# Ledger of designs, part 25: miniprotein binders against p81326

Target 1, 226 residues: p81326
Amino acid sequence: MLHFGGFIMEINHISKILEKEREEYIRNKVEEYLKQGFSKDDAVNKANQSWRTYIGHRIQDVIYNLLKKFLKDSGLKVTTDKALNNRNLPEELDKVKRLIAINYGEYLFLPDADVIVYKVENNDIKIIAIISVKNSFRERRFETTYWKLKLKESPVTSHIKVFLATPDKDNEISYKCPNGKPKKMRIILEYELDGIYFLKEDFEETEKAKHFGKIVEDIIEISKKL

## First folded at step 3 (miniprotein)

Design Ba7
Fold by ESMFold2-Fast, scan of step 3:
Structure Ba7 (fold): chain B 226 residues (1-226), chain A 83 residues (1-83)
Amino acid sequence: as target 1 above (226 residues)
Amino acid sequence: SDLEKRAEELIKFAEYLIRLAEELLEEGRPELAIEWLKIAVRMLQEALEEARKNNLDELAERIEKLIERAKELIERAEKIKES
């Protein structure tokens, strides 16, 4: 199974490359901040903060391109919330935007849908899943669950699967629990979301918490059941 | 065929990795570029073996050209790294 086997293997290699990229990035940023007159501790803290922003965009781009590539032959299309915020949208993307937007009275807002998977059938668009990409969980840990709960309020959007994809390098939700009790954040995210996909190898596996390499197969199966 | 469809997908992914490596070289990050290119070469070499085994000559030729491009970029990145 070259298709899915290759995908899983490449995700493991991508994780290692991203870790090497992190080391290089932080080293360079620390040097920059030291030259600007910051203390060693401040330089390290600022470099780590800068990395969190940088890697967030980087991981989103990687996930978008991987999903676009591997879902194409299944008749599935992939876009981003950034693409949907463009002023002039093709008719197809304008329809996607309308089908995922949440109504707040006079205003419509897009959920934080970093990556959006949809299909076109009989000239109608059906949203399959949205994927929220998080590198860390410090201040925004439950935003994905907020958007999931809002989408469930409408018959138009209640079928949309909401997934979280994360390397979770700080072991905030993937940490192996020594006492058999998962962390509160892991329990809540797994309960409320339709799935969590880890860009790492070691974590507490469940039917909803899986290696990122399984996301393609899961999305295809979901699309068939609609 | 299913094999040809998977090969087309793999070719597109390898092209993505090659473009990513080109961008990393522009940013002065040759070590990272080399790692992405090595992954692309490995994937393409495995696909090439399957294409040759199944006598898919046109597909094999396309994969060979992409491997050559990736290897040329590795050589370029190695020279940048040494500088």
Scores: ipSAE 0.000, ipTM 0.168, lowest interface PAE 15.6, mean pLDDT 77

Design Ba8
Fold by ESMFold2-Fast, scan of step 3:
Structure Ba8 (fold): chain B 226 residues (1-226), chain A 83 residues (1-83)
Amino acid sequence: as target 1 above (226 residues)
Amino acid sequence: SDLEKRAEELIKFAEYLIRIAEELLEEGRPELAIEWLKIAVRILQEALELARKNNLDELAERIEKLIERAKELIERAEKIKES
């Protein structure tokens, strides 16, 4: 029996840990920079930059491992773009690489796909989704949409769902203005992508913008239609 | 076996979480370390059940040692919180 309570519980716990860790880190770094003579605004900006360096790929790595663990029960497999760029690939991953690579004339490039979900059915590999994990949107804010648009150009890759996963602790895309209007970046990302999954509690859910706890169930449903 | 591979993947994930906790302890953040270790213990308990049900005794022993390591780290972190 498929049961998503375990995944939801783990994601809720992890989200709370990451939120507390970020809050404490930023608070301490702001205090440190203020003591060094920086203005409040500069101290906050520097603290946020320091947090991005400090946390590194941890959110991405945790998401990868959780999805791998929970999707295995449904016969789904998970890999990363980094794994596909390794020199020696197992046959299965070499096939995955060929099915997701984008052609630029003489060159082939992988999309920036932090997590790749696929299935093996009747000896055929079908790629279900790629997930881009973003800790912040100050730089490279529309890269995920670029890869979505490129994948849609080919009949080989046009079925692949492109999702964004983010804690969005700065409320860059989950914030709702006093008049109820989302920010421009949120509007564009939600329009172009197949879904946005938040690792946070305080946001308004829509058809495409959901709590990250729903991603496993959504991916499994998509896989049944392929 | 496929089940053995699954258990190994769970072990690798738990080891990653234990490393995060160790770094947090080094940084003087025991409360956060305890929370990550609780997740690692839950993952290792699932791996242990899988190993035991499939008579993977050597793997089960490795997992039990990792659980004890994680619990020792939790105990150490609790003592740091008290001081």
Scores: ipSAE 0.694, ipTM 0.891, lowest interface PAE 1.2, mean pLDDT 87
Fold by OpenDDE base, second read of step 4:
Structure Ba8 (fold): chain B 226 residues (1-226), chain A 83 residues (1-83)
Amino acid sequence: as target 1 above (226 residues)
Amino acid sequence: SDLEKRAEELIKFAEYLIRIAEELLEEGRPELAIEWLKIAVRILQEALELARKNNLDELAERIEKLIERAKELIERAEKIKES
């Protein structure tokens, strides 16, 4: 337990270091796209888009590997929506995929699920939690909330906890009422989601808004009640 | 290719984690360094699978060398921890 706490505090440094790499990354990508014949404006836009994708994947990979490691001893399993997009799935993952699917009448679609935590007991699969990873909230700000609400509509999926993990580098949701002004996004996300976990120290802590270091304990506790 | 780009992203991220672990070793925190290195190895293993599936032999070789380096650092950190 002591080892997990110390390690998770260091995760705050990941976001800080990645942000330091941004300026150099953008410059290099702009130059690359200019050499490919793009206009300056197009090159800048493409570079920024490339950065968002790059940093998003890196943070997601960290969170996935951390959760996979720390949940293993509790007998919990971790997968991703990417792993579920394969045509030929092992039986276990095929069941996981079906248990998170959202009904749209004639069609079933998967929610955005960067990380999926589940347990296997007596060959039965129980989905415990879905974690959405967001580096920034510039695009699709309430997408995770939409998926949470959709999961609540079915007795099959209503028990699934939906968490948001973010470094919130731009302080978009770190505080509810900075300078006395309500932050709509923080209030709505905290209200609708089961938890928000910050990969940083500077945020307003509440019952639902916690440091990322608490997510493993919370998931294990939820798993015992299912 | 998109897959090659993804593999390169994973490599860069793992290299970053290895550097953090090296700094932690210098700070006298071998236990924490080992944890970061184990994560780096897992990321590199994922990258290696991607590289092998797509016949990216040069990338696969580079990844294998990084895995070896990370494992050597783990061994060093374990020795420091026992001392």
Scores: ipSAE 0.042, ipTM 0.440, lowest interface PAE 4.7, mean pLDDT 87

Design Ba9
Fold by ESMFold2-Fast, scan of step 3:
Structure Ba9 (fold): chain B 226 residues (1-226), chain A 83 residues (1-83)
Amino acid sequence: as target 1 above (226 residues)
Amino acid sequence: SDLEKRAEELIKFAEYLIRFAEELLEEGRPELAIEWLKIAVRILQEALELARKNNLDELAERIEKLIERAKELIERAEKIKES
């Protein structure tokens, strides 16, 4: 068994290293777009959008691979919504997809599930948790909450835990106001979701808001109750 | 010292990332392995600077060998990706 506590500073350090390279990444992308004939302002805007997509995908990959590695010994399996959108799904992943799909009348849609944790017992698949990864809260900040509420409506999916994982580098939900009050967004997300896992040290820890290093132990404990 | 502890923590984390990247290569995922190895190299370069500034010669030598190994693995992964 692996102790996770010392890893929190290191994952924050990875985020800082990636952000420190932002200027070079943006400079290179700006030059690329300028060569393609875009204006300076358009090139800068496109480069900034490219960076946001790039770093977002890298943080998702960190979390996916980390969970896959540390949950393997507990008989837990990890997949992604991108894997589930493949047309040629293995039978096991097809079953996972069916068990998390949400009904909208004649249509079925997948929730925003960047990382999905499940287990296979005998010939039965049980979904443990869905993890939404957010590197910023400027856009789509309550979408995770929407999916939690939709999943809760069905007896098939109501047991599924919905977690948010975030570095919250802009202190949008981890910072306290000078009067000690949490921000509105933090209050709402913590109330509605099953947990928030921070990839940073500096925040008020609660029963639901924890350091990312605790996610492995929490998922294992949840899986034992199912 | 606190600086020695910090450098050692960076080294241990980079070693973890290198081993994880090796596992990814065995699983046929060279593109992802390269990304992790690049992060490991950056972490090790920071640890090397700390070790050199504090005259930790044995630690610096260990870090240099890890950087060399990580770069060799990146080169190997790039060749696997081409194949």
Scores: ipSAE 0.000, ipTM 0.169, lowest interface PAE 12.3, mean pLDDT 77

Design Da1
Fold by OpenDDE base, second read of step 4:
Structure Da1 (fold): chain B 226 residues (1-226), chain A 87 residues (1-87)
Amino acid sequence: as target 1 above (226 residues)
Amino acid sequence: DSEELEKRILELLWEALELYYRAEEAARRGDYETAIELLKEVIRLLEEAAELAEELKDPELLKRVALLIKIAAFALKEIARRLAEES
């Protein structure tokens, strides 16, 4: 059985590989937006935003496919919030959608859930974990924390583990106290979330902050306790 | 079967990456002979994965496989660079 550890170490380089494509991507997108009638400044801003979205999507797709593959042998299933946005859902996914919904009184809303891990036992669905994938923390720094706290408020969802997966390319949360100065974001995210998984080697490891290579094992272990 | 093909490609890429790490460990120990032999096998596995990838009909799957091959290629370049600096 090929150990998941080797492939995951290469994930450390995803951000570096993708950044090599950035200049060409930006140039092409700027040209596209100029042809659409945007100003030069607007075209550059839109191109940069498009790049951030593009990179984020690629990382999410890689993580989703990895988890789907490596959890399959354990009988665990994987889906995404995007898959749950369809009008005509299979019964199984409709149940998954309902089991992650957050109550706002008159309304139910889904948390941001880039990856959802669940198991099916005797036609019963148990949600195991939600993984949020973030390439950078420029925007919505504590969004994942908000969803974790909201999920804790209901006995229906309180058991769901919430993990953050990130390459943290800008070292925003890689260390707790670099140069003796506390990194507020790292401390809060590690405290509130069930785990942070880094797609890199250069980070401060703790009980909750691990290399992404550990996420499969941790999810399987959690699934056995549910 | 496209699903079986995808599975096989991902298995090959995974095996390639595992052998890459073994090669890196061998190199760190100064066992360059073992490292080189392992890297030859990594290349073989990537070539097989690339051949199978040509049969993929799903564009999205092809993009995923291409990304994984790029990651593996980057890793191979990095170890090759280190070996060249240490030799």
Scores: ipSAE 0.007, ipTM 0.239, lowest interface PAE 10.1, mean pLDDT 83
Fold by ESMFold2-Fast, scan of step 3:
Structure Da1 (fold): chain B 226 residues (1-226), chain A 87 residues (1-87)
Amino acid sequence: as target 1 above (226 residues)
Amino acid sequence: DSEELEKRILELLWEALELYYRAEEAARRGDYETAIELLKEVIRLLEEAAELAEELKDPELLKRVALLIKIAAFALKEIARRLAEES
């Protein structure tokens, strides 16, 4: 409604620049490309192109911080799959990890959960939602759907809501039938997932496809039903 | 001290983001008066960030803060229009 997607993307860009990530990232990428045999000029150009791609894929940090801030007052807690991959986990996060891990024989894998929302009630942990943040659908377009289907297979995880958050700058899933032609990816993602939250203004809104501004209210409502 | 300026800019931008989100929530409920007040505060915080960004002398940063101000100002105009239509 309020151009929120553009606003949050610019905050993310500024944040990464001010954290000195840009200088360190560029330096590391230049070294990497030089080792691959590129000239210095080519390495610098490729590093800058890589930085633009990198910053576009880091919006999940901004989303995590926003959700952590706004869900705190409702008794909800927020973490990330990156935090759950730390070697020494606090007891609470270790329990969160165990409640979302998926078994593949002798292996356990975490779903692609950029942001995880849970609550602690009577020393028991309940996972409310997993949010996958995607800037592009050219690769791994159904990865979020795969994790949703896997979570549904277990009584331990079947209640967990799986959401997708995306600016969808390339208009890949913004409309179900643009120009009268069904968009398979939008239709499948909306059908299989519990919700899609757009970080943009121009998209076809449905009961499952909403502006990102509605995500906090929706999560709180879901948590009250658990 | 560039480190101190950078830290303060980030604090202002994060506060602006939180208020912008609250403005979005208020607007969705039809509470346009609250949304307008929140957006005015967002613009005030962003203007402070722009002044600090000018002290850092980083043209890319200045352009991006200016873009944030433009986005917030556009939102303010749109909400003010909707409020006027309801009167």
Scores: ipSAE 0.454, ipTM 0.850, lowest interface PAE 1.8, mean pLDDT 86

Design Da2
Fold by ESMFold2-Fast, scan of step 3:
Structure Da2 (fold): chain B 226 residues (1-226), chain A 87 residues (1-87)
Amino acid sequence: as target 1 above (226 residues)
Amino acid sequence: DSEELEKRILELLWEALDLYYRAMEAAERGDYETAIELLKEVIRLLEEAAELAEELKDPELLKRVALLIKIAAFALKEIARRLAEES
């Protein structure tokens, strides 16, 4: 009954923990680099870059665990691209891997599917959604869009929803330009993807760009139609 | 030995990540020539990391580094295309 309320509470608690982790991480890393002989400016820059790598993996793990916990009672299963790259793959995960792999002639690649949601019915697997997790857009702005377009090319994968999950701390896609128009990157991502879920409070929601707290209910609703 | 290899691989990956961010920032401001040179260095560092991962006999890490090389190469190709079209 309080299923989605519990999800929102866990998100809020995790956000507070991550804020404290950031402060401690940066402080410790700056001290480490200063002891190694780096200048204050270099130490701060290196600490911030180290944090960007750390938090990217941390947010992926958080999203995976939250979705796994809150989707299990709906008969939905959750896995990761890391799990699918395991050499001794269970039959079920081997089937999941085959259902999302993209053909590049002589090569077969997995998309940027940090988190994968699927269901099993009568020993048949249906992929519901893949979620790409981006802490920043500095490195690869349209990678998620590229994978969405590739998945649309095949009848096997064209039904798969492609979502982006991001804190967007640098306000690269959540904020509007001074003239009130959305930024170009936001327009393209929202147009091409099935949804954007923000791990932040300060933005204007649309039909496709929502607070992360809505993702569980949306995925469950999509799964009922498949 | 394996511990030293792991440390060197991580150092290469961190350097590559820093340069990749700088390349994307250069591309965002329209400095495509700088972005291309930085991406070439990213690929070089990642190729060195891949060689060390192979020496470490870690196939999972090797596959991950190979994927990063392909991503960096794709970015280089697209930025080079933009430079050619705007020139």
Scores: ipSAE 0.000, ipTM 0.096, lowest interface PAE 21.8, mean pLDDT 77

Design Da3
Fold by ESMFold2-Fast, scan of step 3:
Structure Da3 (fold): chain B 226 residues (1-226), chain A 87 residues (1-87)
Amino acid sequence: as target 1 above (226 residues)
Amino acid sequence: DSEELEKRILELLWEALELYYRAMEAARRGDYETAIELLKEVIRLLEEAAELAEELKDPELLKRVALLIKIAALALKEIARRLAEES
């Protein structure tokens, strides 16, 4: 498909931009920390920690913009949990928020929905998928499976697909154990979630664990089934 | 030290998630007493993770663990309510 080919081109271009951005970011942050009086080793470690936080937001923004661009012609809309946390929500986004929020008595919590894909038909909102974006599993890996479990419990939200998107640069869930089996976390994530999309080349694809380039076509296919 | 602390926090969070799954399964079959005991252990593990996150000096991780503790506590409260209504 035209969108599929264009999407693959954008992914390759973005990957090159992110790698160059990483080099420049680390260089600048090391210089900043050195000026603050940190040792070279401490400056490098702090710069790498700062990058892990920065790239998490950056990858989320990239994925949001790519999905918004390539799903638009299919009549699908894309938003973020950041947009839904605004106090003055447009009516449409307020409806989206209500359809994904999980009730804990007097409290409502949003799932780990960095990116949300939905459809509008005659004032009716249908949530297609939520995508959790993780650049590192050291910080937040338990959240995605927890929220999938919570969404499954309600007839309002049980149809919503929950995806994980990750570069997995540290090989935390794409690396196999010496005996050839996936790590426990990979097994559980793949079992509980509706799909994992890797922004990397070096991993073994399965029915549910795929290259990120397949996400647009998969979401469109799911949308047609509604 | 920091690497060892990070690994321990990760283990605690993973154990809490596994117990939370068991608690929800127990609640689904109407075994609210088992679900309550499992959720108490979830909260204990998360509280230990919070202490280690504070030692690691990671305020964002600490805030996130605090949110998980609140979520688990609310689940505990709701299941306890259901148990009280059945008995």
Scores: ipSAE 0.000, ipTM 0.088, lowest interface PAE 23.3, mean pLDDT 76

Design Da4
Fold by ESMFold2-Fast, scan of step 3:
Structure Da4 (fold): chain B 226 residues (1-226), chain A 87 residues (1-87)
Amino acid sequence: as target 1 above (226 residues)
Amino acid sequence: DSEELIKRILELLWEALELYYRAMEAARRGDYETAIELLKEVIRLLEEAAELAEELKDPELLKRVALLIKIAAFALKEIARRLAEES
């Protein structure tokens, strides 16, 4: 009853923490670059670029921890592609890795799956969803779409939902028709993926493009059908 | 020698990475022409790194550099299409 209300409250709390963390990070990095002899403008630009790299990893960790916390009571488990790339894997994670690996002829590779949700039922593992976390869309804009198309190719992986989670602070995919012209990237990502979850309030909402606060509820509902 | 080749390859990859980020910043500002020119230079630097990787006889490094060229080429194609649509 209060499950998803608590999730939304925690997201809002973390968002405020990240805003303060950004201010401190930028201030410290600007000072650092100025000490290295960069101009004020260059120091600010480099600090902002450093923050974009930092926040990308930070948001991935936040999403992982939030999903782990709020899916636990529903019997769902959460892991990361980083955990699956460890040389020494627990048996359960080794099975998860095998169930999401993509066949490239003689080779098997993992998709770029920042967060993976699965369940264990009667000693069988079922992958529910893969979540790709993108802080910016500068490079590899359609990589998540490529992995979705590859997963659809196999009956073993075709049921796996592929989601994109993003703050999209630069409004790169928040709208389909900005100023009368369609944003093709938004249209393509929404068409090919199973859902886009925004870590922001200001975006064009559709059946597949929702607030991140809806993701726990959606994943639980999907898991009941598998 | 192999040590000097590795150093040169790393220098080329580092420069390519920095120019790639500049290209993405230019594209983000709507400056597609600048982004395209920077991406052409990225590809040129990566091609030079590939030649050195071949000379080093490191097929795994060569494959990785080839993947980077493919990514840069994809970005160039995408941005070029946007520029064509605006003109």
Scores: ipSAE 0.000, ipTM 0.097, lowest interface PAE 21.5, mean pLDDT 78

Design Da5
Fold by ESMFold2-Fast, scan of step 3:
Structure Da5 (fold): chain B 226 residues (1-226), chain A 87 residues (1-87)
Amino acid sequence: as target 1 above (226 residues)
Amino acid sequence: DSEELEKRILELLWEALELYYRAMEAARRGDYETAIELLKEVIRLLEEAAELAEELKDPELLKLVALLIKIAAFALKEIARRLAEES
């Protein structure tokens, strides 16, 4: 059989390629904010924040499309939190949403599930994994960990693997401290989550912290045990 | 102008990446002939990027492009083998 899992390693460089769009995006957004009456300094700050959101969406979309394409032949399906928040949900996606939603009394919230992998077997839906995509860790750095802990509380959701996918461009969790020890944030995320997949080349790999190219094979292996 | 060289290299890398994904999609559908032709174009674009990276005198960028060429060449070899097996 032909095997393509190893070729996904090239995606580690996608964040650098997407950076070429930054200057044009920032320029356009600064102009938009100035027209809305913001000062030059405020417009620049808002444009930079908008770029961080935009690049996050681009990386998320690439991950979604890669997983959808490479998992199709294994009988696995892929969706997104945006699809699950659609007002007119197909029955299958409505079931997926119910199987990952967390109850807070009167309210139901979706976890930080940018990309969701599931399978349909004997008319039953089995959630395999949710993937949180983080471009930056400057704010809400442990949000994915919180959702993992909440999912563990229910026998319905405790089997769901929670993964983090990140380019970690600023070396916030892939970089080691000068004394050779990992940063506190890396230690906590790796301890609590089922895996971290880096869209970058240079970091210390562990059983849980891996190159993004390994995610397809890992998900397929997990699905075989379910 | 180093800035213009960097922009051209990024354009070539972006084109190569798009064609590479199209090649993988074609291979997954069993369209190995299309995948091979796309991968040949990927390698051509990457070779052009390597030449420009050498002119820019950026050894890290050249290493990156060399790695991408190896990835594309390996894919081409495996898909060509599969096509031969089906013929």
Scores: ipSAE 0.000, ipTM 0.145, lowest interface PAE 12.0, mean pLDDT 76

Design Da6
Fold by ESMFold2-Fast, scan of step 3:
Structure Da6 (fold): chain B 226 residues (1-226), chain A 87 residues (1-87)
Amino acid sequence: as target 1 above (226 residues)
Amino acid sequence: DSEELEKRILELLFEALELYYRAMEAARRGDYETAIELLKEVIRLLEEAAELAEELKDPELLKRVALLIKIAAFALKEIARRLAEES
């Protein structure tokens, strides 16, 4: 088998079960903090903060680790937006940050770059791809598309490929279209982005919407053209 | 207590996922012996996760972990069959 969709779908299902149990825990803790005299906002913030970051970012960590291991033999390097937000950056990562950051007058923002792939060639850095990891589309569904459009505006960043990686366990954009046209979200994301990589087996595959197992080969091929 | 068990189960599952992906990549390259070794590691990690899931006393969670073991075992059997058929 070329794909591991069934295996990752079961892990995502387990994560969702644990998150639902944690949502019950959070509701009870919010009620408890309210009875202790905390404001509603403080009670909600205290209850939600400790679990959400861990469970929500584990797929991102797995993708980072897989790409780092499998791209190493091709001379490609992998980092994260979290690594780039350190105050004291190594020179190499400081250069990566400068090549990817977008300037909005008074503000400097990194795009939605959960995972960043780059190469070092003749002591120069070339950014290959940015991968945004989405476990659900309840909010900020077009954020990756916005960053893609911003990166295209500069000759420094216009070559950077922008990919979305998602299990899409609720079939929000990977549905089979049994009776009707594709949803507007699928059409827009596929049109604007350089690729969508699904962490599942069952979906309508196209030139730009592929199984996650193909991402390593695609990135290596892109890097050869740079 | 319960929260630490939940985190440990998730860590074991994500470690198993990383090794499972590595096994599938090895199999794709025709390196069946490496794939089999990695899948044995996957099953061992999943069995540890099942033991912790049983300690949590959540039958639905245990059922799902058991399903992961079945998936990994099926992959191991299929790759072992391919290895046996190739000299």
Scores: ipSAE 0.100, ipTM 0.686, lowest interface PAE 4.8, mean pLDDT 79

